VHH binders against FYVE, RhoGEF and PH domain-containing protein tag-77 (tag-77). Designs and how they scored, part 10

Target 1, 198 residues: FYVE, RhoGEF and PH domain-containing protein tag-77 (tag-77), of Caenorhabditis elegans (x5lx76r375to572)
Amino acid sequence: KLHYAAVEFLKVQNNYVQYLKEMAVLYPEYMERFGKRVGRDLLASHNGHENVVLQIKKIMVQILPIHEMLLKEIDKVCSNWDSRYPNMSKTIGTFADFLKCCQPFLDNKADFLNKLLQLRNEDKEFDEATYMFETEVFKRGKKGAVIQQLDQVHQNFMRYKLLMLRYSEYLIDDCDEKEKAQEAIQKLENVTQAVNQK

## First folded at step 4 (VHH)

Design k32 (from c10 with D50V S53Y G58Y L102F; framework vhh_7zox_3)
Fold by ESMFold2-Fast, scan of step 4:
Structure k32 (fold): chain B 198 residues (1-198), chain A 119 residues (1-119)
Amino acid sequence: as target 1 above (198 residues)
Amino acid sequence: DVQLVESGGGLVQPGGSLRLSCVASGFTFSDYAMGWVRQAPGKGLEWVSVIYYGGSTYYADSVKGRFAISRDNAKNTLYLQMNRLKPEDTAVYYCATGWYPFEDTFDYAGQGTQVTVSS
């Protein structure tokens, strides 16, 4: 049970790192190489404004390394797991402050979504290339139409608290880890409150 | 299982025309991007053209303006109309499903059909 709860962090974090790689690396690379092959720059500026895919990339490349680091730390906890001495809370608690790295994306999320939807509606060649990328990602066993799910950054941010609450429920009352879990939950609550206060 | 069967190749003189056909089975044809790739004697694979499920078409610079890709979803058939053929178009032409620009790869390909352009 407890071990399952700990492993759930690994699954969630691995999925999120894959999502960030898709947005930071794979999607821009696909659009650039596709455009080069068909003789059109699909990521060109429009009316002097930078392409939204490149705007998203600039932020995602800053978020990705932090989450890759968290993935490695969660993997260490899971690969050395001993239910007699559970120890996920320190990793999540230590990382909680760094979750604020997503703030620039959250501040611009609505604008990015609107720009991407507008570009896909107005530029059919861009829309088609994007759909082909999404189809190819799905066929290669990836998560599918992830680039249209810009809310994944906010949703993943909220998932850590839910995972910690579930983890804490399986811990023995009055153990040291239970206290550390509550501290990590409080840190996550403080971060979510700071992000959502506007 | 996925099956792609090409036909329509042959010997033609420079400036001539040929139409290649590819009959697909084993998958929902209308949901997939389809394309043509070719391999000239002593060369590697070269992407020629792709048509995706929505009907949009893309071409390699070497064939742009001379070749036209099309599909008939009711017949599960892909076509390549080749006009103004040049000796450099001599190759085995393969029908393919899926197209990945990073590696010039495709998920499935047929046995190919030989196109020879010579005087």
Scores: ipSAE 0.006, ipTM 0.301, lowest interface PAE 9.8, mean pLDDT 81

Design k33 (from c10 with A33T S53Y S56D T105Y; framework vhh_7zox_3)
Fold by ESMFold2-Fast, scan of step 4:
Structure k33 (fold): chain B 198 residues (1-198), chain A 119 residues (1-119)
Amino acid sequence: as target 1 above (198 residues)
Amino acid sequence: DVQLVESGGGLVQPGGSLRLSCVASGFTFSDYTMGWVRQAPGKGLEWVSDIYYGGDTGYADSVKGRFAISRDNAKNTLYLQMNRLKPEDTAVYYCATGWYPLEDYFDYAGQGTQVTVSS
């Protein structure tokens, strides 16, 4: 049971890194390629303001490396797993403070959602390209709605605490790892309080 | 410039196996979805398999359980392990990069490698 709780971190982190790459790399490239086919730059500035897809990309490329490093460290824990010596808490605790890297996205999320919705309503080729991209993502058994999936940044941030709580519940009472798990949970709670999610 | 170089095709008897390779250059291989498409004699292009840059794989119903796609990002190489080959698998196999099996979105396709399942 404890090992399955540890593996859940790996699944969650792998899915999130995929999502970040979709927003940082795949979605912008898909829009660029679609634009070339229809003879128009779908990512062009609007009224002198940078396209929202590129604004999102700029933030996502800053978030991605931190989560790739976390994925690597979680994978090491799972690959070398021994339930007699559980050790996920150190990895999560070490990365807890760095999870604040999502704050610039969260601060701008409502604006990004509004801009994406507006652009999809006003530009039918942009809307079609985005829908086609979402359809391709959905074929992989993932939710593909770009607007709905902007919640993934906030949802993933909240998932670490839930994963740590489940992990801690499977640890025996009064073991060293359980104390480290509580410390990691407290660090995650402190980061949650520091991040502007409103 | 982007280049894709396929190899590993050949003549094989029904029930046999082949392993195709594709060496990519000119782009950051690990950031792209890679795939295999094929063209049988007298037919159009058919998507065979793809591997998302994050590792998720897809397969055409005609090859599920028989073919396995994989990638080696350190070598910029894409592979297709083909098992239990059938005469219907006879085709030129092309390595492609793009957005899933949308023909219009393939950035590049290589020259292809011929697979013939006969005799």
Scores: ipSAE 0.000, ipTM 0.124, lowest interface PAE 16.9, mean pLDDT 80

Design k34 (from c10 with T28R A33V G55D L102M; framework vhh_7zox_3)
Fold by ESMFold2-Fast, scan of step 4:
Structure k34 (fold): chain B 198 residues (1-198), chain A 119 residues (1-119)
Amino acid sequence: as target 1 above (198 residues)
Amino acid sequence: DVQLVESGGGLVQPGGSLRLSCVASGFRFSDYVMGWVRQAPGKGLEWVSDIYSGDSTGYADSVKGRFAISRDNAKNTLYLQMNRLKPEDTAVYYCATGWYPMEDTFDYAGQGTQVTVSS
């Protein structure tokens, strides 16, 4: 049961890394290829302003490596798991401080959302290409809505805290790990409050 | 267990026409982007055409105005109507599916069907 809680971190982190890859790599690439098929650059600048898809990409490519590192560390914990000596808390606690790397995205999230919705309303080929991308993501068993993917950055903070709370509930009171889990939970709470406050 | 089976290739003279067919099984055909890629003797793969699940179509510059891609979702079948064929269209034609059925970006491909354009 405790082991299941630890493995759930691996599943959540792997899904999040895939979302970041979708926004950093797959979505821009899909839009570029669709544009080539219809004979138009769907990611072109307008009135001297960079396309919102490329603006999002620039931030996501900076966030992605941090989360790939976290995924690797969580995988090490799970691969070497021994329920007698649980050890997820140090990994989550250490990376809690680095989760602020998403702050530039969250600061601009509302603007990105508004620009994306405006572009989809004004450019029918862009809208069609985005819809086709979402369909490709969905049929591969992932959630495909680009708007929902933009919200994944914020939702991921809440997932870490909820997962740590569940993990802590399965720890015994005489376990060193329980104190470390409480410290990691507090760090996550402080980071999420700082990030969400604006 | 994805299967793509091409047919309709053959020998034709320059200026002639051929229609290729591809019967798909093992996946939800109507949900997938489908396309045609070809490989000429001693050359790499070249994207020819694709059709998205919403029926949006794309064509390589070399075939625009001569080829027409279509799909019949009820029959799980993809088609390529090839008109005004040229010797440079000689290749093995593969039915493909994936994110981008272009230049090794497709997930699955069939066994291929040979098209030879020669006088």
Scores: ipSAE 0.023, ipTM 0.441, lowest interface PAE 5.9, mean pLDDT 84

Design k35 (from c10 with Y52W G55D T105Y; framework vhh_7zox_3)
Fold by ESMFold2-Fast, scan of step 4:
Structure k35 (fold): chain B 198 residues (1-198), chain A 119 residues (1-119)
Amino acid sequence: as target 1 above (198 residues)
Amino acid sequence: DVQLVESGGGLVQPGGSLRLSCVASGFTFSDYAMGWVRQAPGKGLEWVSDIWSGDSTGYADSVKGRFAISRDNAKNTLYLQMNRLKPEDTAVYYCATGWYPLEDYFDYAGQGTQVTVSS
């Protein structure tokens, strides 16, 4: 059971890194490629304002490397796993403060959602290209709705605490790792409080 | 003319490994997303993996953790490292430009290379 809990961290983090790559790289590249096909730059600035897809990309590009590093460390824990000596808590605890990297996105999320929805309503080719992108993401076994997927940043942030609580439940009460798990959970709570303040 | 030439297929036992290669010519390789799709006997085309011009990668759930896609833009070559092969991986593997399955947004495909995982 403990090993399955550890592997769940790897699954969640891998899915989140794929989502960040989708927003930082795949979605902008798809829109650029589709634009070339229809003979128009779908990511052009409007009224002197940068396209929302590129605004999201700029923030996601800053978040992605931190989560790729976390994924690498979680993968090391899972690849060298021994249930007699569980060791996930140090990795999660070490990265807890760096999870604040999502703050710029969370601060602008409502504006990004509104701008993306407006652009889809006003630009039919942009809407069609986004729908085609969503369809391809769905074919790959992922949820494809770009607007709904912007919630993944907040959802992923909440997932770490839930995963640590579940992980901690499978540990022996007097285990050294259980003390470290409680410390990591407390750090995650502190980050949650800091990120949720306006 | 655009050409995609796959190699590296063969017969392998379950749990074994193979590395597929695809040499591309006739287009600016570094500007294109590249991928692998496969077709098992009696089945349709299945997307396996892709790699975009910015080196971002994607994998089908069925191969995630076992396969690794990579590219060498200087050599116009796409690779697929296939580990812990299963009988279910038996298929003809096609190199393709674009990150879609062959049914839609697909510019080119090669002739394929046969992978057979014996039991």
Scores: ipSAE 0.007, ipTM 0.196, lowest interface PAE 9.6, mean pLDDT 81

Design k36 (from c10 with Y52W S53T G58Y L102I; framework vhh_7zox_3)
Fold by ESMFold2-Fast, scan of step 4:
Structure k36 (fold): chain B 198 residues (1-198), chain A 119 residues (1-119)
Amino acid sequence: as target 1 above (198 residues)
Amino acid sequence: DVQLVESGGGLVQPGGSLRLSCVASGFTFSDYAMGWVRQAPGKGLEWVSDIWTGGSTYYADSVKGRFAISRDNAKNTLYLQMNRLKPEDTAVYYCATGWYPIEDTFDYAGQGTQVTVSS
């Protein structure tokens, strides 16, 4: 069970890194290539302001490397797993503070959502291209709904805490790792509270 | 079982016309954007035209003003009307759906129909 809990971190982190790649790289690139096909820049500035897709990209590009590093460290823990010496807590605890890197996205999430919805309502070709992108990622077994996926950044905080709570439950009482797990859980809670206070 | 069956290719002289057809089965045709891609001898795949579910049409610069894509949802059929054909249009033409520009791949493509424009 303990090992299964540790492996769940790897699965969750892989999925989240794929989501970040979709928003930072694939979605903007799809829109750019599709724009070239139709002879129109779908990511053009509006009223002198940068397109919301590119605004989201700029933030996601900064978040992605941190989560790729976390994924690599979680993978090391899982690849060298020994249930006699569980060691997921140090990795999660070390990266807890770096999760604040998503603060600029969370601070602007409502604005990004409103701008994306407005752009999809006002620009039919942008809306159709976005729908086609969503359809392509959905066909490949991924969740491709761009608007719905904007919640993934916030949901990721809840997933880490939930996973750590389950991991901690499978540890024997009074072991060193259980104390480290509680410390990591507290760090995750502090980050979540700081983010939610805006 | 998803199938895309192309027809209408053949030999034609420069300046001539051909109409390609693609009959789709095994999926809800009206829910999918459809397109045409071609492959000339010794060259890679080249996108030709797309038609979206709402009827919007798009064309490669090489065929703009000469080709017209259309669909008949009642017949599950995609068409490509090719006018003022050039030797450079010689290729196998494939009906396709599920194109992903980043990977240049397709979910489904037919077996193709040969178009030869010879002087």
Scores: ipSAE 0.014, ipTM 0.346, lowest interface PAE 7.0, mean pLDDT 82

Design k37 (from c10 with S30D S53Y D104S T105Y; framework vhh_7zox_3)
Fold by ESMFold2-Fast, scan of step 4:
Structure k37 (fold): chain B 198 residues (1-198), chain A 119 residues (1-119)
Amino acid sequence: as target 1 above (198 residues)
Amino acid sequence: DVQLVESGGGLVQPGGSLRLSCVASGFTFDDYAMGWVRQAPGKGLEWVSDIYYGGSTGYADSVKGRFAISRDNAKNTLYLQMNRLKPEDTAVYYCATGWYPLESYFDYAGQGTQVTVSS
């Protein structure tokens, strides 16, 4: 049961790293590729302002390596698991501090949403390329899937907290690991509250 | 393990027709763009046509109006109907898959099927 809770972190983290790669690498690359087909740079600057897809990319490429490292550390915990010596809390607690680096994305999320909606409304080829990216990469076929995915950054803070709460519940009354779990939960809650204040 | 198996190539006279087929396995066919690329003797790879999951198509200028790409998602099969064939269409034709559009990028290609247009 406890081990199952630990493995759930691995699944959640793998999904989030995949999402970050989709936004940081695959979406910009797809738009560049589609631009070649239509003979136009779909990611061009307008009036000196950087395209929103590239603005999102710049933030995502900074947070992706952090989450790739977290994924490796969670994988190590799971691969070397021994329920007599549970040790997920240190990994989650350590990386909770790095999750604050995602704040620039959260501060700009509403602006990114508005800019993406505006581009999709005003630029037919940008809209069509984004829809095709959503259909083939996200396997959704729905307009707004990229926009829906902007919620993933905030949702991941909530997921880590829920996973840690479940993990803590399955621990025996062990002073050290349970205390570390509570500390990690508090760090995650503090980050969540900070982003919700803005 | 992605597999793309082409068939339907052969020898035809100029002005003739051929229908190429590609049977796909090892991935969710419906989620990916499919296309055809060709390589003529002594030349590089040339994109011929592609088809998006939702049915939107693209064609190279050299084949536009003569070739028609289609897909049967129930059979995991891609087709290329080639009409009014020219000697210049002589090439090995490869089935390819990736994200739409495939013109500059594809992830996988099959082993190819030879098309020879000659009198």
Scores: ipSAE 0.070, ipTM 0.519, lowest interface PAE 6.2, mean pLDDT 85

Design k38 (from c10 with Y32W G55D; framework vhh_7zox_3)
Fold by ESMFold2-Fast, scan of step 4:
Structure k38 (fold): chain B 198 residues (1-198), chain A 119 residues (1-119)
Amino acid sequence: as target 1 above (198 residues)
Amino acid sequence: DVQLVESGGGLVQPGGSLRLSCVASGFTFSDWAMGWVRQAPGKGLEWVSDIYSGDSTGYADSVKGRFAISRDNAKNTLYLQMNRLKPEDTAVYYCATGWYPLEDTFDYAGQGTQVTVSS
């Protein structure tokens, strides 16, 4: 059961890194190339305001490397797993502070959602390109829906805490790892509170 | 399995017209972007035209105003109407689909149909 809890971190982190790659790289690149094909820049600035897809990209590009590094560290824990010496807590605890890198996205999430909805309603080629991107991502076994995915950044905070709580429950009392797990959970809670307090 | 079968190529004189067809099977045709790419003798692949699920279209500068791409989702068929053909249009034409918009790469293509424009 403990090992299963550890492996769930790897699954969650791998899914999140794929989401970040979609928003940072694949979606903006798809929109640029679709625009080139139909003879119009779908990512153009309007009245001096940067396109929302590019605004999201700028933030996601900063977040992605941190989560790729976390994924590699979680993978090391899982590939060298020994339930007699569980060791997930140090990895999660070490990266907890770096999770604050998503604050600029969370501060702007409602604005990004509203701007994406407006673009999809007002620009039918933008809407078609986004639908085609979503269809391609979905057919390749990924989540796909751009607007529905905007909540993933906030949901990921909640997932780490829930995964750590579950992991801690499977640890025996009075082991070093349980103390480290409680410390990591506290760090995750502090990051969540800091985000909510602004 | 995805299959694309092109037809409609042939020999035509400069200024003439041809209509290419591509019958698709093995996927939900209406959900996918479709396109035409061509390869002239001794040259690399050149994108010709794309059509998307909502019927937005794109054309290479070399064919704008002369070629028209269309699709019939009920028949799983892609078309390319080629008007005012030039010797430079001589190529093997391939029906293609994939992760659009691609440069000159695609996930699936047919065997191609030869178009020769010559007097």
Scores: ipSAE 0.127, ipTM 0.546, lowest interface PAE 5.5, mean pLDDT 83

Design k39 (from c10 with Y32F S53W T105E; framework vhh_7zox_3)
Fold by ESMFold2-Fast, scan of step 4:
Parts: sequence; C-alpha cells; structure tokens
Structure k39 (fold): chain B 198 residues (1-198), chain A 119 residues (1-119)
Amino acid sequence: as target 1 above (198 residues)
Amino acid sequence: DVQLVESGGGLVQPGGSLRLSCVASGFTFSDFAMGWVRQAPGKGLEWVSDIYWGGSTGYADSVKGRFAISRDNAKNTLYLQMNRLKPEDTAVYYCATGWYPLEDEFDYAGQGTQVTVSS
C-alpha cells in the first residue's frame, strides 16, 4: 500500500540517523572509556596521522545534521498522512542535492576499512574496545559490526531511489504526486551518477 | 529483573585469603562487564576490580598483585580471589555490572557480602 511505502521512508531514515549517531558519538565514546581502563589513549595519532575512528567521526558529524533534518521532514509527512493527497515526493526531491554530503566518506571508505582492519589485528585493546561497542549496539537491537557497517553510507544513499520507485508504483497514473515522484526520482538518479562517477 | 547475589565473605586474619562469588540472573551475563566495588566502614564506595567478556581486567592500585577477578559464563558466576588480605580490605563487597568501565559508573549492584580482616 501507498501509506506503507511512505512509512518505509520513515523507518529507513530513522535507522540511518541512529547508525550515524553510533559512528559519530557512541563508537568514539566507547574507545575513550576503554582506553582509560587500559591506561592508553586508543584514539591517539600514529606517525602524525589521525586515528581512523576520529577520521570517521569528523565526516559523520557533518553528515548527521542533514539526515536529522530529512528525518524530521519525513516524520511530518507521515504524521499528517492522507492517502487522498500523498506528498512524500516534495520532501525527497528537496533533499536530493544535500545527499552529496556523503561524498567525502565514500572517497575514503576503502582506506578507512583497511585502517580499521589493521588496528584490530595489531592492537588487542583496540579490538576488545570495538567488540564492546559492537556488543552494546547489538544488545540495543541495532546492527553492531563496525567493519560491515561502513557499507551503510553507500547502501543508504542507494535506498532512496528504490524507495521512491516503490512509492511511485502505488500512485494513481493521472495524479499530480506521480509527476512530482518522477521528478524526485530523476534528481536522485542525477545525484547518484555524480557521486559514483568520482 | 536483574539479580546479583554475593557470597564468600567472612572473618579472616591478616595475610589470609577469601574467595567471593556472585551469581547473576535476569540478563545475558556474558554480554556485560562485571566487577567488584566495596564500602569500608564510614567511607564511600570504592571500585576494586572489573572484567570484560574479552578477558580484559582492571584493578585498583590498592589491590593489584593480591586480588584476581575471574568469571564463569556457563554458570553466570563472577569470582574474586583475595590473597594477602590486610585490615584495610575490611568492607562490604558488592558485585556490580555496567556497560562502561565500572570505576566510572555501574548500573546495578547486589546486596553485598561482609569481609572483615582482623586479628
């Protein structure tokens, strides 16, 4: 159903905002607390290079506000939903350009993955602290595997087009909203191509 | 409904040993940091030791080299082996659990077990 398709946006966006908070706030906090326990700064720079957890944090902190705003707007659409006058397309279309904010992360994802794997293999306290973080996230009913979660940024970016395509399929063919949905889908397509071509 | 039940306290002479036990229920024991905190007569609560699921342990400076913390996840039981006990170790010992290092914060504690070190 159309309403269900609209609510799916809210669920997806809420999950993504929680993921961004985990990477921007929770993960660095666990590393700091565990480091205090073992008498070491687990987030210390090495050879003049900033720790990968802090590099990821800096990017996630910039991405988070955009996605919190999008979540708020999607929530407004769902809270005031009337299937006679569907209106998700304007919200998604308006935010399409801002989704490019993930580009710095995508440019560095492979490097971040390699650095995290290296640290976990060579620093046992770093690995244990990361397991602590993953376990706490898992206990809260959320995805916790840090290495695998790095794919969430790219996967979430790709989800918006799929969600809009599904939403559009449930719209009446001669409906104003269907035209707006097609416009939003085209904007998402353009942004996706621009991001992937870099 | 988290329950932590301590046992193994008692009266012992200086230089003696005691082994404390804590049986946990109401949560997935193996997923939590576990530890011991104590309160001496007329003093505040003092963190003694903790242990994570990965085996990492911490000890207060006052007990390093004398106490050993361990856990048995199959039995949901936490232990504290106390050796070379001193009068200064006299306190009620509480089993505790939390998500962060217990020297900073803990979420739950049991009713405690009394340890008295006296001649």
Scores: ipSAE 0.006, ipTM 0.275, lowest interface PAE 9.6, mean pLDDT 83

Design k40 (from c10 with Y52R S53Y L102F; framework vhh_7zox_3)
Fold by ESMFold2-Fast, scan of step 4:
Parts: C-alpha cells; structure tokens; sequence
Structure k40 (fold): chain B 198 residues (1-198), chain A 119 residues (1-119)
C-alpha cells in the first residue's frame, strides 16, 4: 500500500542516520576512550598522515546533518499522512542534490578500506578496540562491522531510487504526486550517474 | 561457568606493597582482556588497570607509576603489583574480564579482595 511505501522511507532513513552516527561520533569516541584507558593514542597520526578513523569521521560529520534533516522531513510527511493527498515526492526531490555530499567518501572508499585493513593487521590494540566497538554496537541491536559498513554509503544512495519507484507504483495515474515522483526519480538517477562517473 | 577468584589483599602501612592474584576458570583465559577495578568505602567502581591479549597495559592516573599489571596465561592468573600504597588506595579490588568503554563496565568480576592502607 501507498502508506506502507511512505513508512519504509522513515525506517530506511532512521537506520542510515544511526549508521552515520556510529561512524561520525561513536567509533572515534570509542577509540579515543579505549586509547586513554590503555595509555596509548590509537588515533595518532603516522608520518604526518591523519589516522583513517579520523579521515572517515571528517567526511561523515558533513554527511550526517544532511541526513538528519531529511529524516525530520520524512517524519513530518509520515506523521501527517493522508493517502488522499500523498506528498513524499517533494521531500525526496528537494534533498536529491544534497545526496552528492557522500561523493568524497565514495572517492576514497577503497583507500579507507585498505588503510583500515592494514591498521587492523599491523596494530593488534587497534584491532581489539575495533572488535570491541563492533561487539558493543551488535549487543544494542545494530550492525557494527566497520569494514562491511563502509558499503552502507553506496547502498543507501541506491535505496532512495528503489523506494521512490515502489512509492510511484502505488500512486493513481494522472495525479499531481505521480508527476512529482517521476521528477524526483529523475533527479535521483542524475545524482547516481554523476556519483558513479570515474 | 566463568569464575574469578581474587587473593593477596590485607592490611598494609602507607608506603608498603601488596601483590594481588586472580585465578580464572571457565573460559580461555589467554583470549580475553583482563583488568582490575576497585570500590572505596562509600564510592562507586573505579577502573584501576587492564591488560589485553597482546600484552598492552593501561593504568588509571591515580595509580600510574605505582602499580603494575601482569598475566600468566599458563596458570590462568592475573596479577596486580601495588607499590608505594596510600590511604586513598583502600578499597575492595575486583578482578574482571571484558571491558566496555561505552558502559565503563566488565562482563564478569570476582568477589573481590580487601586492601586497607592504614597506620
């Protein structure tokens, strides 16, 4: 149903915001606290190069507020839902261009993955701290595998188009909202194409 | 069934030394981080020291330079060497495993051993 399709946006966006908070705030904080207790800075720079956890944090901190705003707008749509006057398309369409904020992360994803794997292999304290962070996130009902979660940025990017396509399918032909849904889908497609250009 | 049994506490004069021991059973000791936490009379739990599977150690600022944590994996035993003891070190000392910085807690702790520093 149409209402169910709209509610799926809220669920997906809430989960993604929680993931971004893990990478922007919780993981760096955990590593800092762990390092302080064991008398070693696990996030220290090496040879003038910033630690990969902090490099990821800097990008995620910029992405997070945009997705928090999107979450609030989606929540407003769902809280005031009336299937006679569906209105999700304007919210998604308005935020489509801002989704390009993930581009710096996607450009550096392979490098981040390689640096995290190298640190976990060469620094057993860093590896243990990361494993314990992942365990804490898992115990609270979330997925916290840092390496696997690096794919969430790209996967979430692709989710909006799929959600909009399902939403559009439940709309009555020749309604204003369906036209707006098609426009939002086209904007999402354009952003996806721009991001995937190498 | 995880068990941690502490020993080595007692009454000592300021400036003295004590060595605490903790014998672990019911898990693969060498695979886990181990630590010491203490509770002074009328206060909450305070983290004292930990030692991880790689041998890396950490210490609270209040005990740094005076205490030394170590482990003997062949004997499933954790140690805390306490030197230059102060009245402020008076507490029940607990052996613990599994440290969670978000919660400042441990998965398991023993029954504790009393350390009293008094003249």
Amino acid sequence: as target 1 above (198 residues)
Amino acid sequence: DVQLVESGGGLVQPGGSLRLSCVASGFTFSDYAMGWVRQAPGKGLEWVSDIRYGGSTGYADSVKGRFAISRDNAKNTLYLQMNRLKPEDTAVYYCATGWYPFEDTFDYAGQGTQVTVSS
Scores: ipSAE 0.000, ipTM 0.170, lowest interface PAE 12.1, mean pLDDT 81

Design k41 (from c10 with Y52H S53Y G55D; framework vhh_7zox_3)
Fold by ESMFold2-Fast, scan of step 4:
Structure k41 (fold): chain B 198 residues (1-198), chain A 119 residues (1-119)
Amino acid sequence: as target 1 above (198 residues)
Amino acid sequence: DVQLVESGGGLVQPGGSLRLSCVASGFTFSDYAMGWVRQAPGKGLEWVSDIHYGDSTGYADSVKGRFAISRDNAKNTLYLQMNRLKPEDTAVYYCATGWYPLEDTFDYAGQGTQVTVSS
């Protein structure tokens, strides 16, 4: 079950990187293309304020590279897996502090949610385009509404500790990796407490 | 078609109690871990509690000693008994299923049930 626990990191990270790409690249591009078809810029500024989709994009573009790097390192661990010498803890521990990259999104999440809800209520073409994006892109990946999926950033951040706890449980007692797993769990806990103090 | 239907939410005073229920359909309920996650207004999703198919349970530190999760496999129903409720427990509560740590919470979550703790 240890190997399966390690592979779950890869599945979770692949899913999250796809989500970040969907929010950083696919959603803005979809809105731009839909706008061209209906003859209107759906991402235009309102009252001098940048469109919320583009505000989200700017933050997601900063988060994405860190998670792509983490995915690559997790993939290396899984591709070279040997249950006699488990080694996931170093990778997760190394990236724990960098997971704070989600803080700007979490700080602004409530505002983004409110702006998206308002824009969908006030602009029927924006609402229709977002619904079509959800149907054609999100549902293919078994994801829900854009508004619902804004929670993925916080949910994914919280998942790393749970994945590490599961992984640690399947390690042989008193092995080197179990000590490293406990250190990684502590680092994740410290990062979680720092993020949640806002 | 997996469906999870939550109920039992409502308005309650601080210190009060509430019991949430979740009726599952479209899958073999007894083969899956079940859990509760919540979303407070303007906040992210927070894992609250889970119960494995083997009946072992887990709880977030914020609810330990106050909440109790249970399941009735014959009725395909998950429960959350919430005691000594605090204003901070105000949230939409979602029933979830999947492999722990509840990987597929959004795909298997229902519409949620609103819990408001206020005087």
Scores: ipSAE 0.000, ipTM 0.081, lowest interface PAE 20.0, mean pLDDT 82

Design k43 (framework vhh_7zox_3)
Fold by ESMFold2-Fast, scan of step 4:
Structure k43 (fold): chain B 198 residues (1-198), chain A 120 residues (1-120)
Amino acid sequence: as target 1 above (198 residues)
Amino acid sequence: DVQLVESGGGLVQPGGSLRLSCVASGFTFSDYAMGWVRQAPGKGLEWVSDIYSGGSTGYADSVKGRFAISRDNAKNTLYLQMNRLKPEDTAVYYCATGWYPLEDSYFDYAGQGTQVTVSS
């Protein structure tokens, strides 16, 4: 069970890194290339405001490297797993403070959602290109609904606490790792509270 | 079972025209973007044109103004009308599903291809 709980972190982190790549790299590049093919810049500024896809990209490119590093560290823990010396808590605890990097996205999420909905309603080619991107992502067995997936940033933030709670429940009462797990959970709670108080 | 069957290739003189067809089966054709890619002798794959289910089209700069992509959803058929053909258009032409796969090294549901040769 303990080992399975640790492996769940790897699965969750891998899925989240893929989502961040979709928003930071794949979606903007897809829209850029599609626009060039149809002879129109689908990511052009509207009413003097930068296109929402590029606004999201700017934040996601800052978040992605942090989560790629976390993925590497979680993978090291899982690939060298020894149930006698469980060690997931140090990795999660070390990265807990860096998870605040999602704050700018969360602060602007409602605005991003409204701008995406408006742009898709007003610009048929943008809407069609976005539907095509979503279809290609879906065909590859991944979630492709851009608007629905905006919640993934907040949902992933919450997932770490739930994963750590399950992990800590499977630890032996008299071990250093259980205390470290409690410390990591507290750090995650502090980060969540700091984010949600705004 | 997904199948894409191309036809309409052949030998044509420079300045001539050909119309390629691709008959699709095994999936809901009207829900998918469709495209044409080609591979010329000694070159890699080159995207030629695509068309989304909503009708939006795109063309490579090398074929703009000469080629026209279209689809008939009732017949599950994709077309490429090629006009003012040049020797540089000589290639095997492949029909493919989706737009995104055409930019990757891998094609999801691609046909076997049809040979187009432009020479005197």
Scores: ipSAE 0.000, ipTM 0.162, lowest interface PAE 12.0, mean pLDDT 80

